# VHH binders against q9vxt7: the designs that were tried, part 23

Target 1, 187 residues: q9vxt7
Amino acid sequence: MPRPVLLIHGGAGDISDSRIAGKFAGIKQALRSAWGLLSPDNGSGGGSALDAVEAAVRSMELDENFNAGYGSCLNTSGQVELEASLMEGRDLRAGCITLLRDVMHPITVARRLMEKQRHTFLGGAAAQELALATGSERLQPGALVTEGARLTLKEFEDQVAQGKDPFFARTELTDDKPVPKTDPSGE
Short names: E, the ipSAE of ESMFold2; O, the ipSAE of OpenDDE; V2, 0.75 times the mean of E and O plus 0.25 times the DockQ between their complexes.

## First folded at step 15 (VHH; framework vhh_5c3l_4)

Design AA2 (at its last look DockQ between E and O 0.18; V2 from the best seeds 0.00; counts 0 for: pae O 11.3 > 2, unsure alone 63.9 < 65, placed apart)
Fold by ESMFold2, look of step 15:
Structure AA2 (fold): chain B 187 residues (1-187), chain A 127 residues (1-127)
Amino acid sequence: as target 1 above (187 residues)
Amino acid sequence: QVQLQESGGGLVQPGGSLRLSCAASGFTFSSYAMSWVRQAPGKGLEVVSDISGSGGYTTYADSVKGRFTISRDNAKNTLYLQMNSLKPEDTAVYYCARDKITYGTGDFRAAYDFDYRGPGTQVTVSS
């Protein structure tokens, strides 16, 4: 059997020094959450690569250090809108979800779409109906919003009110220090 | 060639302490994040703790948080795991592994592939 490998890409862009510790802890938690599913327990309990990928992304969706689920950036109405997609490499099946709201784990809804429906891409009210009909919990409005995300939106709005180009507005709070370049270990 | 060698395992009573060491050679040790991974009897691999190449960032599995401390000495090319308040559930073979993480401008990623790990050291916690 092939030796398992699990790789997570946690996002692009500069990371301020004040955020590095949280992102390191968060990406390692996502790896730990998924890794055990690739190892057989007593020869019967192991998961598939798809199970591991879903578990890793669910960990990131719960973690405010990533732009996924809880603590995601807000639209201009102050709301979290959710997207997720999933593909299985063996047969290239895919599920793609957009414009979900108030669901903790859009990646699991994307998997349900891939496994149980003929459509590859689903959004808005139809995606919302699929999520609830297949067992997703409906969260209270605002449950995915964090104070950090609100402050980031306020900064964006302040820049727009001053006539600044919104394409240069920050999407995360920073501490005004330059982010160091990566080191040879991948740090 | 990459070489990792664990030591410091043994038999200890519940509540006791052990300190594991991992000697590294064949690569620029300070350039790599490192992990301790264990395999308990009848169970799969569990990643116990991770440390960044500089040693500035560490993480722990919930099962060991508050009891275990990962550290490294980059001048001696050595990784450590201090294990306190040991429980019978900590009985396992413990492996030192080199892993991969990148963060900074343009890219943030990490992987568990454990291409390079040592032969392991046995830790047994029993009365």
Scores: ipSAE 0.506, ipTM 0.783, lowest interface PAE 1.6, mean pLDDT 83
Fold by OpenDDE, look of step 15:
Structure AA2 (fold): chain B 187 residues (1-187), chain A 127 residues (1-127)
Amino acid sequence: as target 1 above (187 residues)
Amino acid sequence: QVQLQESGGGLVQPGGSLRLSCAASGFTFSSYAMSWVRQAPGKGLEVVSDISGSGGYTTYADSVKGRFTISRDNAKNTLYLQMNSLKPEDTAVYYCARDKITYGTGDFRAAYDFDYRGPGTQVTVSS
């Protein structure tokens, strides 16, 4: 049986030294969550790539070291608007969710959409309806908002108030001293 | 077949330096994150440092931060560990280990576990 390959990307932003350990640990946890489902050598007989990918992303959605799911970046109203997308390469299937709120695992909702094969992209009320109708738990408003995300938004607002270009604003709060950005890549 | 072979270990006084090398073969070296791990007498295996496939991202155990530097030469299929300001507590067998996961170039991606490890090289820091 061919050996599967699982790749996990934890973000391409400017990762400060203080955040490296958390990111690394988070990715490892995601990988652990997924690999057990995928690895042909663990007695599972080889799991679904989709299952593994979903498991990995679900892990990451719970980890505030990543700015998705719990700890997502906030909109200007201080709200989490969740996005997730899933693609299956064999049959070129995709499911995309946007503007989903108060759901723990938008990736699962995206998968559900993909599997329905009715729409590729749902947002807002439609996405919400799909999520709840298919078994996602509705969280309390603000449940996915972290202090880090709130402070990041505040920093953004402060920069705007100062007349600075918000294009280079951070999308993740760090414990390190802020460093001015000159490259928009990764943020 | 995957092979890893460490070298560069030895006896050094506290405050001294060593540079470990790991020769890798049998796989696409640049595709894999690599790690240095060590095992001190009576202790378990400890991850010392990690480096992404491209070499763009590195991590270090708190105990070695600022003193150790992991690097790699993908053209030579070699992993390095520069160890400066060595301490007696750094005494251990040091192993080169391949992570089970592969890295895309330029992206930080974490390792889950190690699927191959060299026989190790002894590092002894003693006055």
Scores: ipSAE 0.006, ipTM 0.251, lowest interface PAE 11.3, mean pLDDT 85
ESMFold2 (binder alone), look of step 15: mean pLDDT 81; pTM 0.831

Design AA3 (at its last fold request DockQ between E and O 0.56; V2 from the best seeds 0.37)
Fold by OpenDDE, look of step 15:
Structure AA3 (fold): chain B 187 residues (1-187), chain A 127 residues (1-127)
Amino acid sequence: as target 1 above (187 residues)
Amino acid sequence: QVQLQESGGGLVQPGGSLRLSCAASGFTFSSYAMSWVRQAPGKGLEVVSDISGSGGSTTYADSVKGRFTISRDNAKNTLYLQMNSLKPEDTAVYYCARDKIAYGTGDFWAAYDFDYRGPGTQVTVSS
């Protein structure tokens, strides 16, 4: 077996200094959780890249320091619409989920889709049906909405109300005061 | 070329302390998060602790929280691991490792790639 490598991207854009510690902790936790599954020497029967990647993303989906899963950015209606995608490089398989609601781990649903090998992309009601039919728990409405996400949306709405260009609006609330954004990369 | 060299290992009684050091060279030390990993007899590699490039953020495995402290001196290109209250289960070869991806690119990346690690230092905790 080739030597495994784990790589996690914990976000891009205007990440304030106040958020660095949490994100660092979060991605390292995700890496640790995944590494145990990936390492062939852990006696767990050999490392699975899929298991490791899923574990890492599941960890991040629980962590408010990332705007996925719990703490996701809200739509204009104040709702979480979940997305996840998974790809296996060996066989070039993929599973993609969009507009999923009230499910803790969209990445798991994406994996299930990939493994079914019927569709590569499901959204909305179809994704929801897949999630529930394959064992995902339906959470209470709003369970994935954080206060930070609400405030971020409020800030966005306020900016719009003031006639400001919301194109570069923040997607993550920080303890820092809002500053005008000039980074075209966005989030 | 990237070089890492651990030191400070040895034999210690349960409850004792050791301080590991890792000398780094061949790269901009402060641009990389660093990790301590260990391998106990018959077990796989375990990530013990991590520290950001600046040293402002640290993380620990649950098994060592409250006992181990990771730190770095970027001026000396050195990584440290203070190990207190050592237990027999801490017996392992300890390695320092560099994260594969450098920080400061505007993106938040982290990686475990143990291709860049030192030869290791033996830590034995025994009565």
Scores: ipSAE 0.371, ipTM 0.725, lowest interface PAE 1.6, mean pLDDT 87
Fold by ESMFold2, fold request of step 18:
Structure AA3 (fold): chain B 187 residues (1-187), chain A 127 residues (1-127)
Amino acid sequence: as target 1 above (187 residues)
Amino acid sequence: QVQLQESGGGLVQPGGSLRLSCAASGFTFSSYAMSWVRQAPGKGLEVVSDISGSGGSTTYADSVKGRFTISRDNAKNTLYLQMNSLKPEDTAVYYCARDKIAYGTGDFWAAYDFDYRGPGTQVTVSS
């Protein structure tokens, strides 16, 4: 009988000292929420690696300490845009969701896509329709925005504004060259 | 030989207290994170609490926060669980488990991979 193992990585990137303890506690909470679903007799109607992974990510999507769901990074319009993906190792099926809004658990929508639909990758209005049609609650606009995420966006905007002249004046590169596009993940 | 042995279980009325102990031998106790894992009748396994090898970091399931306290005495190779304000829902077999995989601060990850556990001690909370 295989011994169940669950490992959770809470993400890379620059983490402020004030958030380290919260991220660690959130990783442990996700781990506790999900590990028992792998056990042979979990009492919750069976379990699979997909069930455990979904449960772990749902825990992180509720936790404002992670860039997932509630408390995600904001785009430049101050809004949360959601991405999630999962893949199962048995048959290498996958579900990928992008540009979803106002849904608490994009990972569950990604699973629904993988299991019930013909497409592997779905975004925007189509992903939104799938989420709502398959039972996701439509949240009020702004429900996923936290003060921490708002402050992070303001700090980013302040740094850009403060570095505008020093960047170009210091390097003599005040020309019309295009600025780098934002990272398509983690807006 | 790695050995873990729980003790301190028993029958307690709701609102009562118990202290579980787990005697460890056959390995360097302070090098391993340890957990208390329970199985209620007809239910799956639940990680109740865990503690780092040094004892400096602890976590608790929501169902026991504020009522249970995990601790360890590395000089005596003993893990403890102080259980206060016990409820009928706490009725379970409680296992002491060693985690093969510790977690670090560099990449902010954690895992559960319990490679050894004791035979368990029964805790029954009933009037």
Scores: ipSAE 0.489, ipTM 0.767, lowest interface PAE 1.6, mean pLDDT 82
ESMFold2, look of step 15: ipSAE 0.452; ipTM 0.760
ESMFold2 (binder alone), look of step 15: mean pLDDT 81; pTM 0.818
ESMFold2, look of step 16: ipSAE 0.427; ipTM 0.732
ESMFold2 (binder alone), look of step 16: mean pLDDT 82; pTM 0.823
OpenDDE, look of step 16: ipSAE 0.153; ipTM 0.522
ESMFold2, fold request of step 18: ipSAE 0.474, 0.418; ipTM 0.771, 0.730
ESMFold2 (binder alone), fold request of step 18: mean pLDDT 81, 81, 81; pTM 0.821, 0.821, 0.821
OpenDDE, fold request of step 18: ipSAE 0.067, 0.097, 0.115; ipTM 0.494, 0.471, 0.535

Design AA4 (at its last look DockQ between E and O 0.01; V2 from the best seeds 0.00; counts 0 for: pae E 20.5 > 2, placed apart)
Fold by ESMFold2, look of step 15:
Structure AA4 (fold): chain B 187 residues (1-187), chain A 127 residues (1-127)
Amino acid sequence: as target 1 above (187 residues)
Amino acid sequence: QVQLQESGGGLVQPGGSLRLSCAASGFTFSSYAMSWVRQAPGKGLEVVSYISGSGGYTTYADSVKGRFTISRDNAKNTLYLQMNSLKPEDTAVYYCARDKITYKTGDFAIAYDFDYRGPGTQVTVSS
């Protein structure tokens, strides 16, 4: 009986010391949300690997420490645009969602796309229609926007206005100020 | 003009077999994924099977796994569905449908529903 394994990767960008604890706490919460669905102690009607992966990502989509769902990076018009993808290893079925708006759990929409077996990749109005037609709640505009994400966009815009190259700017805020001369210690 | 024409339907006993064909014209057939979609009496559309443009990747609805086989012959611009071990629940109009997803060098199209389908062919499984 192969032992089940669940691994979560929280992102590839540079992470400041002030954000490390939040990301680890978020990863641990995602693991707690998902692991029971894989456990051998799960009842006869237990979950699947897909159920566990979806649960882990849904936990991260609620967690503003991750660039997923709530607290995602904003586009240049100040809006959250959502992406998610899911693939199973057995038959290589996949669902990929892009340009989705105002839906809390894009990973669940990606799973619904995969399970319908009509398309692998869906975006924009079509993804929106799928999400709502299959039971996703339409959130109020701005419900997924956090103050942290607004500050990150503002920092990007300020660097552009100052003539800096924004592609080397920080992608996550560590404090409320533009790049300081010296990082505060003991704050 | 894109044209899709299904054939090969008919009346068959439970446990029997049929092979559906779909002749395609008016587009570069090998560049498009294709599906078989069916509509049973009084029901909505169900995607039965999918095949990539090259033919290298296929999927099946759970209701037909192990009984149906999708295939294509890109030299003949023809899509096929081999239907074995037919059940009364397979009774439906079967449509050949072109997938809206187009993969081109340097281009990606956002997928919608199928953009073209044929007029369909009736499959009836008695009992």
Scores: ipSAE 0.000, ipTM 0.090, lowest interface PAE 20.5, mean pLDDT 75
Fold by OpenDDE, look of step 15:
Structure AA4 (fold): chain B 187 residues (1-187), chain A 127 residues (1-127)
Amino acid sequence: as target 1 above (187 residues)
Amino acid sequence: QVQLQESGGGLVQPGGSLRLSCAASGFTFSSYAMSWVRQAPGKGLEVVSYISGSGGYTTYADSVKGRFTISRDNAKNTLYLQMNSLKPEDTAVYYCARDKITYKTGDFAIAYDFDYRGPGTQVTVSS
């Protein structure tokens, strides 16, 4: 069996210095979680690439240092609407979930969709139904909302109220002093 | 009937350690997230720690983070709380509490809504 390669990307937003350590630690944790499943030598045997990828993303979904689950960006109503997608290259399978609410691991729901091979994309009520019907637990409303996400939304609202262009508004809060954005590709 | 029974409380000196246990019965233990909550004299109920049904997800109050560890043995229907570096402000009655939301295999939860709680065990931290 060829040596597996695992690549994890933790986001391309405006990451301040204060956030770097957490991001790095979170990526390492995701790598550890996933690699343990890939390495046949660790005795934990028969994990697939899918298992490893799911494990990595699940790790990040739990980590406030990322905004893919717990700590997700909020909509204008202050709510988390989750998205996840999974693709498998061998058989060209894919699953995509959008507008999922109050579920910890949307990536798992995406995998379930992929494995069912009925639909490639589900959103809203249909995605919610799939999640719950296939074993996802409904979280308490707002369980995935972090203080950082709330403050980020507030910042956005304030900018809008001031007549500023919110096109490149931040999607992650920083403890650092605001610095003018110089990258036109900003988040 | 749902039953929860805490044990392991006692008197310890500051800096000491205790391990609380909670024996659960009358329900499928692994299907529920569990929490430790405490009530200090003259204070309200405080959530100390939370653990998902599978045990794969845990959270802690800021006041106990780094000192307390929640765990569970679903085969033994038992919830645990390892308390290290105890402080006088940790003095309270500690309760085992069942989360109202049912856990399903392969998922994690954040809830903090309880439907059952044990009678509690007294933890006293004093010199």
Scores: ipSAE 0.000, ipTM 0.219, lowest interface PAE 15.0, mean pLDDT 85
ESMFold2 (binder alone), look of step 15: mean pLDDT 84; pTM 0.849

Design AA5 (at its last look DockQ between E and O 0.43; V2 from the best seeds 0.00; counts 0 for: pae O 5.0 > 2)
Fold by OpenDDE, look of step 15:
Structure AA5 (fold): chain B 187 residues (1-187), chain A 127 residues (1-127)
Amino acid sequence: as target 1 above (187 residues)
Amino acid sequence: QVQLQESGGGLVQPGGSLRLSCAASGFTFSSYAMHWVRQAPGKGLEVVSDISGSGGYTTYDDSVKGRFTISRDNAKNTLYLQMNSLKPEDTAVYYCARDKITYKTGDFAIAYDFDYRGPGTQVTVSS
């Protein structure tokens, strides 16, 4: 078998220096979570690329250092609406979930959708139903909302109220004082 | 040729300490991030800790945070793992592994692509 490669990207937003260490550690944790499932010579007894990818993303979904899962960006109503997508290249399969709420691991739901091979994209009530029907736990409302996410939303709202262009608004709160956005590559 | 050799393993009581060393040769040691990985009997390989080429960045698996400390002496081409408060579940063969990606100052990327790994040293934590 060819040597597997696992690449994880933790976002490309405006990341302050104070956030770098946490994000880096989070990426490494995701790698650790996935590595044992991917490496053919690790003695684990088996795994797949899909398992590894799912494990990595699940790790990230738990980590507030990322704005997915726990700590997701909030909608204008202050709610977490989860999205996840999974693709498998060999057979050109995909599963996409949107507007999922109060579920810990939307990536797993996306995988389940992919494996069902009926729909590529599922959202809202249907996604919710799939999640719960296939074993996902329903979390308490707001369980995925972090203080950072709330403050980020508040900052956004304040900026909008001031008539500022929200196009480059931050999607992650930093421990540092707000700095005007100057990089068009930021989220 | 690239060589890695672990040492410092042994048998210790729970709560005890060990300090692992990894002697590196055959490459520019400081240019590579290094990893400690371990494999317990019947379990897969897991990454325990990582350190950047310069030593400026370190990461730990949650299971060892607060107990293990990774460090390196680039002048001596040596990687270290100080293991304190050892637990039976820490029992494993410990390997030092070189990250395939070369390190540069300010690099925030480490890939789990181990192109070289030592033969390992046995760590056994048992009462």
Scores: ipSAE 0.019, ipTM 0.447, lowest interface PAE 5.0, mean pLDDT 86
Fold by ESMFold2, look of step 15:
Structure AA5 (fold): chain B 187 residues (1-187), chain A 127 residues (1-127)
Amino acid sequence: as target 1 above (187 residues)
Amino acid sequence: QVQLQESGGGLVQPGGSLRLSCAASGFTFSSYAMHWVRQAPGKGLEVVSDISGSGGYTTYDDSVKGRFTISRDNAKNTLYLQMNSLKPEDTAVYYCARDKITYKTGDFAIAYDFDYRGPGTQVTVSS
């Protein structure tokens, strides 16, 4: 039998030394939460692999060390907007969700979309209706917002209020300090 | 040929301790992350603990955190698991396993792809 493999990529880009341990621990938690769900494919399209991938991403969606679900970046209205996608390799079925709100696990909604096979990509109100109709809990407004995410948005807004609009100010800038790094602090 | 050989299992009473060893040969031991994996009767495999190639980073399953300690001696090509405060639910065959995929620091991509494991050592915790 082919041996099971589970690989998690925690995101591209530079990772500060202060973030390495937390991100490493979060990826390992996701691996442990999901790896035991793997089983031999019975020819129906990799249901166990889908279960493992969903469980791994659900773990990361609960972990504020990742920009997914709880603790995600905020839009300019201070709200979390969610997206997720899922694809299975046997038949190349896929489900893609965007602009979802107040749902803890957008990856599970993406899986539900894939399983209905009527659309590959769904967003906004239609995605919201699918999530609720298929059993997702509607969270209280703000449940996915962390203090760290609020602070990051406030720092961005402060820089914009100082006239730092890259689109209109690119030819006007003389000197500018780098935007301060956002620390990983939160609740 | 890659070889992994566990030892140190046995029968202990609840609350007791054991120290497992895994002797490694046939590969550059310090280049690989290593894992302890266990299988209780009638259950699937569970990853108990991991350790980086240098030994500088370790993680533990919640069920063993605070009771078990993974370590390695790269000069002796040996992986260890110190198990304290053992409980009946720790009863299992314990395997040491090599992960095929190495860690990256710039792009965090970590996998469980255990390409070699030993024959295992039995740990039984009972009165």
Scores: ipSAE 0.246, ipTM 0.634, lowest interface PAE 3.3, mean pLDDT 80
ESMFold2 (binder alone), look of step 15: mean pLDDT 83; pTM 0.839

Design AA6 (at its last look DockQ between E and O 0.44; V2 from the best seeds 0.00; counts 0 for: pae E 4.7 > 2)
Fold by OpenDDE, look of step 15:
Structure AA6 (fold): chain B 187 residues (1-187), chain A 127 residues (1-127)
Amino acid sequence: as target 1 above (187 residues)
Amino acid sequence: QVQLQESGGGLVQPGGSLRLSCAASGFTFSSYWMSWVRQAPGKGLEVVSDISGSGGSTTYADSVKGRFTISRDNAKNTLYLQMNSLKPEDTAVYYCARDKIAYGTGDFRAAYDFDYRGPGTQVTVSS
């Protein structure tokens, strides 16, 4: 077996200093969860790159330090609309999900789509149907909404109301008082 | 060139303690997350612990939480692993490893790439 390389990107954006440590810790946790599956000569027979990638993203989807899954950015209605995509380079397969709601692990749904090899991209009702039909649990409405996400949306709305450029709105906040920035390029 | 060299391994009784060290050279030590990984006989590599460049953030495998402590001295370019309450299941070759990607790039990314790891040090916990 070739030696694997595992790379995780935890995103970019206007992120408060207080969240930085948690974000990197979350990335490391995701790496840890995934690496175990990639380890060669694992007594359990090892796992695939897909297994590892899915595990990593699942970890991140549970972690509020990331704005996907639990803690996702909200739409203007205050709702979580989930997206996930997965690609496999060997066989050039892909699965993409959009506008999924109240499901814990969109990445798993994306994988299921990829493996079915019928569609590459599903959204909305079709994605929801796939998720539920293939074993995903339907969460309570709003289960994936965090206070940070609510504050982020509120800040965005406030900025818009003030006539400020929303392109510079923060995408991740703590439960602390929002401090708007005018230019995120300095981060 | 990047070099890592572990030391401090040995034979210890269950419940005992060891302190591993890793001497690093050939790169800006403080710019990288560092990791301890181990491989037990017949098992794959396990990432035991990670520490940020500054040392301000650490992570642990569940199996070692409360028992192991990762630390670093950036002035000495040295990584440490304090192992307390050692168990037979901790028996493994322990490796010091560096994340391939340096932090502070303005985004959040990390990698496990064990191209840069030491030769390892044997830790044996046995009565």
Scores: ipSAE 0.300, ipTM 0.680, lowest interface PAE 1.6, mean pLDDT 87
Fold by ESMFold2, look of step 15:
Structure AA6 (fold): chain B 187 residues (1-187), chain A 127 residues (1-127)
Amino acid sequence: as target 1 above (187 residues)
Amino acid sequence: QVQLQESGGGLVQPGGSLRLSCAASGFTFSSYWMSWVRQAPGKGLEVVSDISGSGGSTTYADSVKGRFTISRDNAKNTLYLQMNSLKPEDTAVYYCARDKIAYGTGDFRAAYDFDYRGPGTQVTVSS
């Protein structure tokens, strides 16, 4: 019998020292939220790897320290655009959601797509309809926006106004427009 | 080869205390994060507490914070769990587990990958 393993990668790159403690606490919370669901023992709460993965990501989607759900990066219109995906290896099922708005848990919508629809990838109005039809609450517009995310967008806009390329340090290329009006921010 | 053996369980009244021990052998004990994991009757496994190889970093489930203290003695290859202010809901089999991959603050990666655990020790909190 394979032993259960849960690994969480909470992000890398240019994380400021002020955010390190919050990220660490958030990863530990996500691990604890999900680990018990992997138990195959006689406990009624034992579950699939899908249950554990969904629970871990839902924990991070509530946590403003991650670029997922609440407090995620804003597009150039100041809006949160949500994406999530998951895959399971047993039957090679997958669900991918993009351009979702005003839903707290896009990972759960991605799972619903994988389990209840024939398409693997769904976005925009169709993803929105799926979320609401399968029980997701429609949040008030702006409910997922944090002051930190708004300030980050302001800094980006200020850099652009000064003629700087905000992606310069990442690629050393000039062929990309990383934050156009229609692109998801920071994805 | 790798062996983990829990001890110190028993029957205790609500509000009482117990100290669990786990004797480790067959591996370099100080190189591994260790955990206490419990299973209450009819429930799944719950990770109660973790401790780093050096003992310098510890974590606790919300249900036990302030009441339980994890520690280790690397010279004696022994892991401990001091359990105070015990409640009936703490009734469970408690397992000592070795984590193959420890979590940390580096690239914000963490895992629970328990490759070995002991047979467990029963803790019963009742009148």
Scores: ipSAE 0.093, ipTM 0.522, lowest interface PAE 4.7, mean pLDDT 79
ESMFold2 (binder alone), look of step 15: mean pLDDT 81; pTM 0.825

